Miniprotein binders against q56y42. Designs and how they scored, part 9

Target 1, 350 residues: q56y42
Amino acid sequence: CSNNTSNITTFKPLKLPLFWPWQKVKMGPLSVSPMGFGTWAWGNQLLWGYQTSMDDQLQQAFELALENGINLFDTADSYGTGRLNGQSERLLGKFIKESQGLKGKQNEVVVATKFAAYPWRLTSGQFVNACRASLDRLQIDQLGIGQLHWSTASYAPLQELVLWDGLVQMYEKGLVRAVGVSNYGPQQLVKIHDYLKTRGVPLCSAQVQFSLLSMGKEQLEIKSICDELGIRLISYSPLGLGMLTGKYSSSKLPTGPRSLLFRQILPGLEPLLLALSEIAKKRGKTMPQVAINWCICKGTVPIPGIKSVRHVEDNLGALGWKLTNDEQLQLEYAAKESPKSMIQNIFQTR

## First folded at step 20 (miniprotein)

Design q3
Fold by ESMFold2, last read:
Structure q3 (fold): chain B 350 residues (1-350), chain A 98 residues (1-98)
Amino acid sequence: as target 1 above (350 residues)
Amino acid sequence: SPEEVLQKLDELFKEIQEALKRGDLEAIRELLLRLWELVYQIYELAREKGNPEAIELIERFFEIFLRLIEAFEYGDFEAFKRLLDELKELAQEIKRAL
């Protein structure tokens, strides 16, 4: 059996690995865990209410992920609000440096960061300098993956070519082991792949919103292109902002600032939520674990958020097992009955 | 002309506020990209004229704009409204500096 928690035992897992080393997946020249974690919330005072008093719990959550074989952590140079700009990278770097389990092995963590396409990043050298600034905040000498955070094709196509050259230079200078993109649509994804291939730089990853609540025609086309071109899709928001957790329904809406979004989407999700619940009960899993496992079964690497030890414990239960083909089809069929509810990033291109 | 671009800026803020009132999230997404593109054009103008006060305000506008986009994606429309109001105020400062 996989080393998941059960109804009969306490939530203290056995010390067997949640997945075998050969279950890691290729991402260009990298071998990564089948799930990673996103650090979006680290330093976000505005939306998450981050306070530095939370750092010890975040560090414990990071250590729990490492102890269970997770080696992919996604961050960005824009993560952190106000005076805490860049704080997500600083915290991740601190936790890597302070980890006793990583002593002498810091390079085995695959740090994926993203460089914002700020309008003032107008030369490839400026983009390379953004990478150096990220390395400095992280206190590491090399990134696993350097990612362009979004395409400027829709509003500044000349800037985009400069940023693409910056990715090439980051790779050639050894600042990153691989390059990737985020929020690229299908046409632009093919273009950057060809651009990088001509220059001897493999595009290892494409990060987009992908989940049972974000699998429309365009997202499936992106997935198909990734499969064809050998690009690993990294799935962000795999739980649809919590809509796939079973905590809410059409008759049990959240209160507070997110209620507007949930009121528009949840009423149409009943078939999907029932399918998730049914499969979760059959497998002795939670609905979040089923939703994340589905992303893994599709060949993507999901990066759910990391906010607490409890969240990491819950999400780790998505590992060590696989939905059957019939269960995957059941979920996909139910998801197609739902309205297109998740809105894509404003910069996602065609 | 520069005045036509600034007039479009005011129109976009109004359209975003109206879309928010009716809860039209896809319209907001499309309007936010148009707003970003328009401010990018204003940024290019400020750079061409060598106007450092406007450049600094516009760069601050883009930094806050990323927080607005993040609030939109997170679904926190209380934060979204506060950030949108902040951007409207900053847009007026940008107009005065041009």
Scores: ipSAE 0.875, ipTM 0.947, lowest interface PAE 0.7, mean pLDDT 89
Fold by OpenDDE base, fold request of step 24:
Structure q3 (fold): chain B 350 residues (1-350), chain A 98 residues (1-98)
Amino acid sequence: as target 1 above (350 residues)
Amino acid sequence: SPEEVLQKLDELFKEIQEALKRGDLEAIRELLLRLWELVYQIYELAREKGNPEAIELIERFFEIFLRLIEAFEYGDFEAFKRLLDELKELAQEIKRAL
């Protein structure tokens, strides 16, 4: 009696996609997921406590994002502390290369890196070489988006022109599919857009701090200009460093070094935290999911950080649904009642 | 003058420390930008003079300064204080090299 062990091919139930292909967001020539992920913590030993022993967990978190149709990953050449400089790009490149899910589709991943405006990057050629060094760390031939990490307009306006020409040259050389900027204010965003446009280079993205804690007049003006110019706003810190997560409140302040910042902002956030909690409860969602979904509803691409599988799972729950206009207005009203917003980047231009 | 720039450097570090004692985060943000701008001017001066020792020290200063910015933005004020102290020490080395 030959026991034919029927290989029961366990049909993994086809998990419905978290979003449909027509819900992908246009970002210049690119089509990206409605949400991306940021990799700032990767290689940050000083602030995040990164250790190489975490790489397997970060890889699993990355794979989970890919399996759920996330194709936008934000990094920077300056990420990683000390000897771990460039570690974020190295890890991202490793994970893309080793991904079992990508098997010949590595080009479907949109890597968006940011090139630091280091004072020693004096020539357009040196800035193009920074792009090549990122490509080498990422082990890819072409970037999705090459981003200028900040404007030098306030202190080095001549360097800024060199860096802008560097972006043009990166695009013309085919080293990047698109170009973007980070920490540009409204006026400087128009200037770089016009500079690039006259050279046949489309500015595809502007990355700024945008959240329910960072939705002031300036952020709304940047968003309006982005919409007018066909630029996609990438929203970094969509969770306001975790203040929008419900993990902390005026009665539950974080302990340790972050307590000062949180003590200054959290007491004024009670209306916003309440509105987030009420909507989250009503929607059967988490407060982080509501806060990220708000960024999507505002027409931005949020890039929450990849920290663990659990955080990716939680953040992925921001997809496949939409806040109503009334829920958005309720959150925006409650956010305006907050006397304090998040601190902006020091290089954020006007 | 180079001397006036070096005096302003010490003043900015003092003002950052005072703003930190007050918990004035917006003042710290503005002072960090001014410190960056000032050190950039020192960097241009060091380059114009062809001082390789000062250039190397200033480049290291900017690398550590990016970590100071990250600590500030993340709100880790213990890391921020340590990095600020390291930058103050390095600023004295830069002054000796100029």
Scores: ipSAE 0.895, ipTM 0.954, lowest interface PAE 0.6, mean pLDDT 93
Fold by OpenDDE base, look of step 20:
Structure q3 (fold): chain B 350 residues (1-350), chain A 98 residues (1-98)
Amino acid sequence: as target 1 above (350 residues)
Amino acid sequence: SPEEVLQKLDELFKEIQEALKRGDLEAIRELLLRLWELVYQIYELAREKGNPEAIELIERFFEIFLRLIEAFEYGDFEAFKRLLDELKELAQEIKRAL
């Protein structure tokens, strides 16, 4: 009696994307998911404890995002510590290339990288060469969005003009499909928009800190200018370093190195955390999902950090639904009751 | 003068350390921008003089400074202190090279 053990190939059920349908949003000439993922942690050994043994986990997280229709991935040429400089771009390029099982979806990936305004990038040609070096690390012929990582207007206004001309040249050479900026305030955002417009280059995106913890007068003004000028606001740190997750409170402060920052912001955040918790419970969602969904409802594209499959799964739960106007107003009211906001980037201009 | 710029560098490091002791994060943010501007001016001077040793040290300073900014933004003040000490040491090397 030959026991033919029929190898029951367990059909992994096609996990219907738990979050379909959602609408793609315009970002200049590009069509992007209403949420992207940030890759700042990739190669950050000092603050995140990155190790190359995590690459498989990061790849799985990337593939899960891509499978669920996420096509916007934000990186920078300065991401990665020491010898791992540019590691985020190298990993992203590797993962895009190796995602062969996702035929067709690879061509929909919009890579948005940020080029550091290093003091040694003194010519437009050197800044264009930074774009080429990013393309080489990414192993792609064209970027989705080339971004200036910060303005030099406050300390090197002559360099800023050179970097702006570098963005023009990147676009004219076809090295990027669109150009964007990060850490621009309202006044500098208008100036670069006008400069690029006169040269036939559309400014497609402005990346700033924007969340329920970073919705001050300046952020609202930037948002208004973006809406007027047809610029898409990309919101980084949509979770306020995890303060909007409900993991921490005034009664549950984090221990260790981040305790100082959290001790300054968490006291008086109770109304916002309560509003997030109540809405999350009512919607059958997590507090992070509500906080990200708020950014989307405000017409921004949030870019939460991708660190694991679990973070991707939780963040994907922010899609396929919308907060009501009343729920948005409730969150914004509670956020305004908070006595402290997030600290801005040191290069954030006026 | 180059000497005045180098003296201001030591003062800024002291002010950052004092702001850190107070937990004054907004003061730290402003002082970090001033430190960046000052070291940028030192970099221009080193380039005008054609001092390759000073140029290399200052380029390394800016690379470490970006990690300091990331530590500040992430709120890892233990990493921030270590990186600030490394930048102070490197600032003394830059002073010796100019």
Scores: ipSAE 0.887, ipTM 0.951, lowest interface PAE 0.6, mean pLDDT 92
Fold by OpenDDE base, look of step 23:
Structure q3 (fold): chain B 350 residues (1-350), chain A 98 residues (1-98)
Amino acid sequence: as target 1 above (350 residues)
Amino acid sequence: SPEEVLQKLDELFKEIQEALKRGDLEAIRELLLRLWELVYQIYELAREKGNPEAIELIERFFEIFLRLIEAFEYGDFEAFKRLLDELKELAQEIKRAL
């Protein structure tokens, strides 16, 4: 009796993609996932308590994102504390390199890094050298998006022109596929767009704080300008530092160092948290997934921070569905009932 | 004058500490930008004078200042206080080097 051990090839069920290729978002020449991931925590010892023992967990989180079709990863050259300066870019570069075997032919990773406007970056050449240093840490020949991290217009308008010329030179040298900015207000966004346009460089993205906690007059004006000029808005802090997660409330404040900020914003957030909870329950989704999906529905690309596989799994649930217009309006109405918004970046221009 | 700039530096640190005691986060945001602007002017003056010690101290100041901004944005006001104290000490070193 020949025991034919039938090798039951366990067909791993083809996981349906969370989004279709036609649902990819254009950012100038680039095609990105409807959501990206931010890497600010990577190498941050002071505020996140980063340790190198977490690198395997961060790699698993990155790979899970990549496997689910996420191809936009946001970083900065200033990320990482002290001796770990640039650690976020180093980790991202390592993970991109080690994941080459996992890349089915279809999803080129788009790295979007931000170059700090350090006071010692006095020449366009020094700013181009900052781009080269990011490429070296990332172990790649070309960036997806080179971003100016903030405007110097308020305190150093002469430096800003040098940095803008640096962005032009990065593009002309082929060091970046596209150019973007972060923390630009409406007026300064138009100025840099017009400047770059005269130099034949398309401004592809504007990164601002945009969420149900950061949707004020200025954010809506920036969004309108982005839509008019063909600039893609990247929304950072889509979860409002976790205030939009339902983990915290006026009755359930965080303990420790973050208590001051949360005590000022959580009182009066009850209508928004209720609307998020009701919609989440109705949709069979989590409150974070609803808050991220709102950013996508508003035509932005949210970049929630990733710290673990669980955070990736939770955030991936924001894809493959859309809020209705009525659900968006309900959230926006409830958000307007909040007496306080998130604090903006200190460099956020007008 | 350089002396007036250095006096303004001490005043800004005091105002930030007072705004922090009040929990006035918007005042802190505005004062942090003013502090950045002021230290940028000190950096320009140090460069014009060719003072390498002051330049190095100010560059270190800006590196720590970025961590202060991150602490502020993240809402970690314990880290923010520690970093503000470190910046205040470093500001006194910059004053001695100018």
Scores: ipSAE 0.893, ipTM 0.953, lowest interface PAE 0.6, mean pLDDT 93

Design q3
Fold by ESMFold2, fold request of step 24:
Structure q3 (fold): chain B 350 residues (1-350), chain A 98 residues (1-98)
Amino acid sequence: as target 1 above (350 residues)
Amino acid sequence: SPEEVLQKLDELFKEIQEALKRGDLEAIRELLLRLWELVYQIYELAREKGNPEAIELIERFFEIFLRLIEAFEYGDFEAFKRLLDELKELAQEIKRAL
């Protein structure tokens, strides 16, 4: 009865999300936001038109994501073109270091990077050195997730064995909190899971193209294996490179550099685009928000690209709500009516 | 033999260009993996012989090739064509250095 009661402040930082609450999800030893952001465009002059004058806008977009509960950011040592090789990692590291909102809390950001399976990475020590180089560019002491960017099984299976041992060594040396892979097919995913298990290293994530345009038999098999083995699937290209946004249709095809890709896939998507539009209107959401929410509902963690404050604002609207089971089935049936889907990474194995 | 592998390079570039003309994206995907594997074999041969000029050119080839793969994945076939032409030129330099 005479105990001091703590004075509980009612003030909450205005930086917390204003949308419905969402919960972090497990990824091995990590707790991550139900959506992350990818940084492929950062430093990519060739495909994304990156200019250094955009850095302030990218930094503002990064801060907005943090303020709204996002803690997962995905990069790679190969991100950045020409003289900007590694620039994506350098920018992410800069933004983490300069963030006032992270003062004393830098370890709450989960940095996921990927190490390219370059042909000259021929020993486990060379692969560990690639991880140390990424840590140097990022200016951090430990990654959240270190990922092998693609399998060499289809062309250099002996190289893959040393890269797998490199992942084990990264984990044992404390350079990464968790280990993952990217662009692994179902059979190879089981193989690396079993290998890592014999080495006492949990496989915590598998990153593949997964979306309403990339949910064919093999992608669903990868998803099923991840569910069975406790591996978190990270979904890249959750918007089908823009095809799921509603900007284009069979009657409004793009011209220019990406016309071949869109012409191959978009005309068969009318049932899916109509289903997305119908659900988006019903829920007061955008079609991108519905497509991303679907990925989250399937138990994956999508990583749409981060390029501007406006894109982050829109993508954050995918959080704080869930599609009903009927809405998920409606979208999936419409997607299965599409005669074409996204083509997988050239290195994705069986 | 090294000569057989180098002849296959020219054939693969032609096949990729033909697949692009007909819009066969799945064929391009398969051909890009075959091209990567072929250049990987050339790289191993150059390393076994200790040919530093060829090694440097092949490593540069792989760096550009990764950008070609990214252009394919993103669907930017204008960038894809330019990078493919750059790789064809580099392939001739590699042949001369071997």
Scores: ipSAE 0.888, ipTM 0.952, lowest interface PAE 0.6, mean pLDDT 89
Fold by ESMFold2, look of step 23:
Formats: C-alpha cells, sequence, structure tokens
Structure q3 (fold): chain B 350 residues (1-350), chain A 98 residues (1-98)
C-alpha cells in the first residue's frame, strides 16, 4: 500500500496479501519474499528489443510487484547491451527511487546484483570497485546481496581466489549485507562456503538454473548442499525460458529465432506438460504458476523475469498456495521421464 | 606457444560453425568454454608483453563474447550467428595487433 494520501477514501474491497509475512524466507541476514523477479530483459536490445519507450510499462510492472509484497529483485552489472551496458541496474535504481510506495522505505527492497568475472578484474580492489560502480548505477548505499556471477575455476583458478577475497572485502566495507554466488557447481560451492565461513562472511545464496527442466544430478546435489549448509538456492529460468508455459509442444513449435532450442528440448516433454496442465486445471491456476510454485515448494526462491505488467500479474498467482506432496511427486516423476533438460551455463563447474 | 594458441583460435571458430550447422547444442556449449579459455590465454600474453592495442581489442572481444553466450543460453541463434561473425572479424584484428 501507498504511504501518501493520493486518494481521500476508497470503498473498494480489501485486497488480501498474496502471502503472509511469516512466509518470507531467510537469506542470511535478509528476509525476502518467497519469489523474486529478475531484470535480465531491462536494457537488453539484443535479445528483448529494449527501447526506452518501454520504461513506463517496466516501472508499472515493478510497482505491481511491490504492491503485492515482492521485495527481492535480481540484476547484474552486465545487464544491458551496447551503449546501455549497466542499464538494468540504472532502471531498477530509478524505479526504487521514484516509487511512491517505497518513499522513505527504499531499504526494504532487497537488491541482489551480480558482478561479472571479466578477465580484467584481477585484484580484489578491482572487484570491490565493480561493486561501488553498481551502487552508483543503482543510486543506493548498500546492496542486499553481492554475487559473483560465475566461477573462473575451470579456466582461471587464481583469478577466482582474488574474486573471493573481493567478496570478503565488500562485506567488511559494508557495501553488501551478504554475499552470494551464481552458476557454481557442487564442489566449488562447498569450497567457497568453507572459504567464507572461516572469514566470518555469510554466504547467503547460490543462484543456479533450477526448474522442472533443470533438476538433474548436479542441480539436485547443489540443492542438497544448500539445504545442509543453510544457503538459499535462487532458481533462475524457473519456466525453462518458456518451455514450461504450455504455449508450445513438440507439435506446436515456435517459428522465431529460438526454434532450434525448442526443437532440441521439447520432444519428450509431453508427460511433464500434461502433468502441469492437469494440476493447473485442478487448482484453477496456469501452468507457469504451477511450475513456479513447485520451485517455492522445494525451498528455493524463483526469480522469473519482468517484461510486462501482464507477466507479473500471472507470476504473482504462483503465490498463496502450495502443491501437495503428491502433486510435487507427480511433477518430479514426469520430469524424470523426460529425456531432455535445459543446457547449463557454460561456466558451471563441478 | 603463441603460434599454437592462434592456430587453435581459427580451429575453434570452424568447430563452432560446424556444430551450429548440425544443431549440436552441447558441443557448442563445450566449444564456447574452450574459446573463452583460449582468449583468456591470449589476454594474459598481451598483458605480459605490454601490448595496449591488443589488450583493448581483446577486452572488446570479451564484451561481445558475453553477448554471444547470452544469445546461446536464450536460444536466439540469429543473434548468435551475427555475434559469432563479429567475433571472428575481431579475432583477425587481434592477430594482427599481436
Amino acid sequence: as target 1 above (350 residues)
Amino acid sequence: SPEEVLQKLDELFKEIQEALKRGDLEAIRELLLRLWELVYQIYELAREKGNPEAIELIERFFEIFLRLIEAFEYGDFEAFKRLLDELKELAQEIKRAL
């Protein structure tokens, strides 16, 4: 709700919250909504056709998320293409600053950003400076979560140790409330956890591709490690980049530039798509809402993307209910019978 | 060693283009990591020799490469092809500056 008096009085029906405060989840020292939103599309001219004329709808989508209790927003210093490098962070910062519902309460939003492991980030000081640059683009004094965007272990293990020390310094300098990692495999996740623990720095989150299309042995091992060590798994691409929406099937392939990807994965997904459809109909929900709810039921925090008010409206319907244990097992069994899964990030390690 | 690295660069572009023609997404994923690793080695060499022209070109290469990776992960292979051609051209500029 708004903190100002823009209206005298309204007699519209009271709006129940989509989730109660005790349904928030812990991420280290942070309390976050059970779902967040990703901002990958913000400033992306290459893949999403971003133009500044879209900013008003993006801002409206952001406000709708806030009005419904969402407080976690994920971005990255690399989000935005060409001359718009960093634009996702600039837009998020602008929307936070301009929000009437957040006036005087901007610190209640948990901003999670990611710092790219660019080859020229070769000292811990350079990595700390990347964090300062993100804070400047966002126009805030402190991040909720500062994340290393990917591991360099497979090609530059000495650089990675420098970046880990950079995360320690970000925390010690008060630039972040907690630290996280993205695209870490099981072995490397344990290593950074041990490294940070001995230095008193909270590793609050691990962000990986996790969904009914990305729950193979490695992803489940990462999840198990997170559960054991008290690390919150943030699930990216919870809808399999659109494959779990029901819009497409092996007999109804997209015609656009992504048809090759869909042709590689959609064959064999029919049992999973049917299970999603059956549960969605039974619950009066959409297939995306069921797929996102599954991530929530597994104890992860999914971050579907924000592109429009309509997408936020639909994704918010994933909140306020839970799949039964039997429904979760039905989905997992159907996913296991599907022979294909999403391709992992090129940098994800063992 | 430097000559070996540059020869591998040309071979990797050929392999990526062939894997794309086959639609072999896992092969592309593996080859993209190898290409990143190789360009990282070229970057280290350029820095050790104090070659600012090559360093600037390689840093631009990595910026475009990140977009190539994003296009691959999202599955936009029209953008992927365009970016791959751009990187191939930039790789020739890097070779000349070394």
Scores: ipSAE 0.869, ipTM 0.941, lowest interface PAE 0.8, mean pLDDT 90
Fold by ESMFold2, look of step 20:
Structure q3 (fold): chain B 350 residues (1-350), chain A 98 residues (1-98)
Amino acid sequence: as target 1 above (350 residues)
Amino acid sequence: SPEEVLQKLDELFKEIQEALKRGDLEAIRELLLRLWELVYQIYELAREKGNPEAIELIERFFEIFLRLIEAFEYGDFEAFKRLLDELKELAQEIKRAL
């Protein structure tokens, strides 16, 4: 949290649910805002400090996003810790149902959820039933996007084929408007695209960690495949889990449970942090807004996480403007000078 | 053999703890995948034998393991250590049930 709440009115007020000069983008049969929001923190007591007393603030943040034209919200059946397993979906469904602005128009919100590749999901029917359970927690009749949360290719290739057939069945049964994948490497992404195409099921999205800290050879290859095949890349962790905010630096490392991660990455990041700071100052923006805008400029749809009204307000400032090509190249050059990058999901192996 | 698989489980926990001590994040990532793969093999064995006690324990192990993976990705190594200890205890229960 910032101690300077008096500065919140420095930005021009957003009077209407208006996309600044950015247009909605296609994601298969869907039209989505150029940025969405991730809900990983919703129900996560362990990592994000969730308490049920926060629900009203989360609901206000959801409404602010809607009022400003955001229609994409990403969740997962595994979001929520301990006894709150599935709580992220329950909260999102509650907020959609209770929204006065969506009364009778709930289908205009694109809900993207993910179905965990749990070892006990061994038949396509079981995977379809996971989708039905998500719809029940969300209290909606149809998902925008049903996503396989990770590839099982490295340890259970036979299970993966079953889960792919489950995605086909979800689509054919009308439970989802489109299907997607998360945490897929380049080989498996091409394979599932071909599998789904021959069955008349378009793969609308591929969700991976993609940011100025996660743009190595493999991630750029995935992006290139998405561009070629008409798959929309959804960028998760567009702020490098806090590395790109400017709150910390090589000379101001955090103390506490995340210090090991920051010590491994931040000390080599100075060229990128300086480039972000320079551009942010020049444009009258914040470093997070520049980092998110970069993801949008690359043709991805970033889904920064939300936890508060202030968090949504800050991230909305990434919209309504565009980095020049020179500014994009400056950031990319500075990022390539970093000796380390974010570690990819453990299942993204092929 | 089943005994070999269970011995590898103990070794993987030790290797993860050592990699954490030296701050080797890529080693931890690789070891976590190997641990997931190994527990997947144990799960298949428990299902083949029709051992419902072991099956229930292993499914709980995977639920906690997903939280461990998320703690690793987020970089919360206090949560990671606590979850790793919980998984080690559960692994002993799984061994006894097999």
Scores: ipSAE 0.883, ipTM 0.947, lowest interface PAE 0.6, mean pLDDT 89
Fold by ESMFold2, last read:
Order: C-alpha cells, then sequence, then structure tokens
Structure q3 (fold): chain B 350 residues (1-350), chain A 98 residues (1-98)
C-alpha cells in the first residue's frame, strides 16, 4: 500500500513597502532615500536657538535617520549664525566620521550642500574655492551634490554666468558627483539646464519650497519642468514651517515671534487642515506624516529638518506607505481653496 | 548716479518698515530684493573707487542681510526688526565711509 507525501506551498507576492527607505530613488548619478533631512537648524542661534550642548541629541537624531535607511542630508556653507558660520557642515561631517554604522562606508551618505551666491564670489575660481572650503568643513573628499544656493539673474546676471561656470569646474575637477540649484524659477531652470547640458554636466536636482502650502502656478511649473528634463525636485519646508502640523489653527494661534506669519496664513486653512486630519486618522498617521507623504507622492524628495530624536521618529512615519490617488486629490483641492500660501524666497526667479 | 543710489537706500528702509506695519508680506519680499540690488550697486561703486573701508562695511551688511532674509522666510518678525535696525545703522556707516 502506497502513501503519498503531499507538499502544500502557498505563496503570495510580498507587497513591497511603498516609499521604502532602503529602496532608493535616482537623483542623477546618485541613489538617495525617498526622503532626506535638512540641517538648517544646526548652528542657527538666531532662529532655532542652537547651543553646542544640543550636539549629542543632534547626533542621536542623525544616527536614527541613518539606521532607518536615510542617506540624503542637505546643508549649506551659510548655515550657522555669527561665529558659528559653517557649523552645520562641521557637525554633519563630524557625525558622518564618528558613526559606527558607517565605518568603512562613509561614502554611502549623500551629502548635498549649497554655496551662497555672495556678492564677493566674482570668479569661477572663487566659487570652486567655496566648494573646497565646504569639503574641508565636512572632512570629506567629494560631495554628492554641489548646489548653487540661489540665482543672481534678477540683480547680477553677469555674476550668475561666473557661478554657472564654477559649477562646471567643480564637476570637472571631481569635487562633486552631481550639480544642482536652489530657488530657481521655471525660466532660469531651463536656461541653466541647457547651459550645463551643452558642457556635459548633468543638472541632477532643483531645490525649492514645495508643499501643500507652496504648490501655486510657478511651483507646479517648476515641478513639470523637472519631470520633463529628468531633474529631481527637492522639497524644502514640506510642513509649511509648522502650519501643516495641526498644532495651530485660526482659533489656536501661536504666541511669540512667529505669530504675525501664522495670522497671515492660517485663516482660511481649515479645509486643508481638516482634510489632513481626516486622512491621518483613517491611515493611523500624523498630519505631518501625511503632508510629507504627499510630497513624495508628487515625485519629489522632501527634506524636513532634523532638530530632535522625537521629530525624526515622527517624520520617518511618512515612509512605508502611499496616499491613494483620491486622498492626493482631496488634499490638493483643499489646498487650492486656501486663500493664502507660503511666500517664496526673495531670489526665486521667473 | 551715486547720489541717487544713497538717497534711495533711505527710502527703501522706510518702505520696508511701512510694509511691515501693514503686514504686507509680498511687498516686503519685493522690497528686500530691491534693497539687495541697490546695495549690490553700492558695493560695485565702492570696489571701483578702491575704498576698502566701505567694502568691508558693505560685505558685513550683506552677511547680516542674509540673516534678515532668513528671519523673513521663517516668519520671526522680532528678529527681522532687530536685524533691520542693525542694517540701518550700517547703512549710515557706509554712507560716511563713502
Amino acid sequence: as target 1 above (350 residues)
Amino acid sequence: SPEEVLQKLDELFKEIQEALKRGDLEAIRELLLRLWELVYQIYELAREKGNPEAIELIERFFEIFLRLIEAFEYGDFEAFKRLLDELKELAQEIKRAL
């Protein structure tokens, strides 16, 4: 009498987590996490109350981001106030060097920095020297992305051509793996793309204020151009500097030095705040997580700030899931009903 | 002309203060760019004349101006007012050094 051995094997395809932080996205020749972190607060005594006693918490926040698959960190040579000018870069470099999780793998972190268009940066060599100074503060030999921090086209177009050539030289000398811009409007973005392309230097990123409070006609045109030309949009201020968190409303205005800004924008934001709240509740998420996820859904890489371990923990919850198309449309319609939006950087061009 | 540029500097500070008083954020944004552009022109004049005292003051002006722009973007209008006052004092020092 014969016995049959039956083997039952049932497999369902693994549902790959959407916006999985270890599933990198392209940014020119670079592979980056679908969200990065910004370091504007690092060394900023004026607006963020930075003190060196905070460095241990900042380092812990950096390590938490790294352990959760984040590899993109954005800084600038102008970050840090007063005697601490450049401190953001120094701190980032220190944390990269001291990280045990990166031992022997420091080059897997993509450092993006920005070079200010200071009026005394008048030659391409001076701009290249700014890049070398950033590398020295960071204690690394090559940047992931070197970015021109803003356009001078509106007030000094001849200086801008010098700075563009400086970006070309940074790339040709191997100081950066890729080149980007920040605060460029639609027309200037096309112009620098064409300028760099004819010189064999790919423009990998454009960094602008982009959020549910900064998605007006010009910002959407910038996004469309980025999509068309293969440029990755990096979204700064994805939470509208705190207005998309749900902490404040027209009936719960903040007290303190920022109350004037909030009084100008929060009235009339109730439909958007309600849509954020409803979706957050439905998905078991926070309103900041929904707002950041929306930026990722639009194909951008948002860079919320690093200030504390708790803020990094919350922001990481924006990853691993995706808003439905209906939820995205709900948010966008509510945002377009809002009578006010964030003011753009003073240097953002046409 | 140099005379017209310096006189416009005082007018721009007044316009910025008036726009702040009425809470007109878009006006402030436009006026800050005009002020930056005007000081850039003053900087080029100082460099053309070879005036190292004015150059140093104007470069310090731009460093503080960048912080003013950051305070505006962040919405810290107490810091904005303090920095604007510092820039007004520097503007007087620049005029004296020219």
Scores: ipSAE 0.887, ipTM 0.949, lowest interface PAE 0.6, mean pLDDT 90

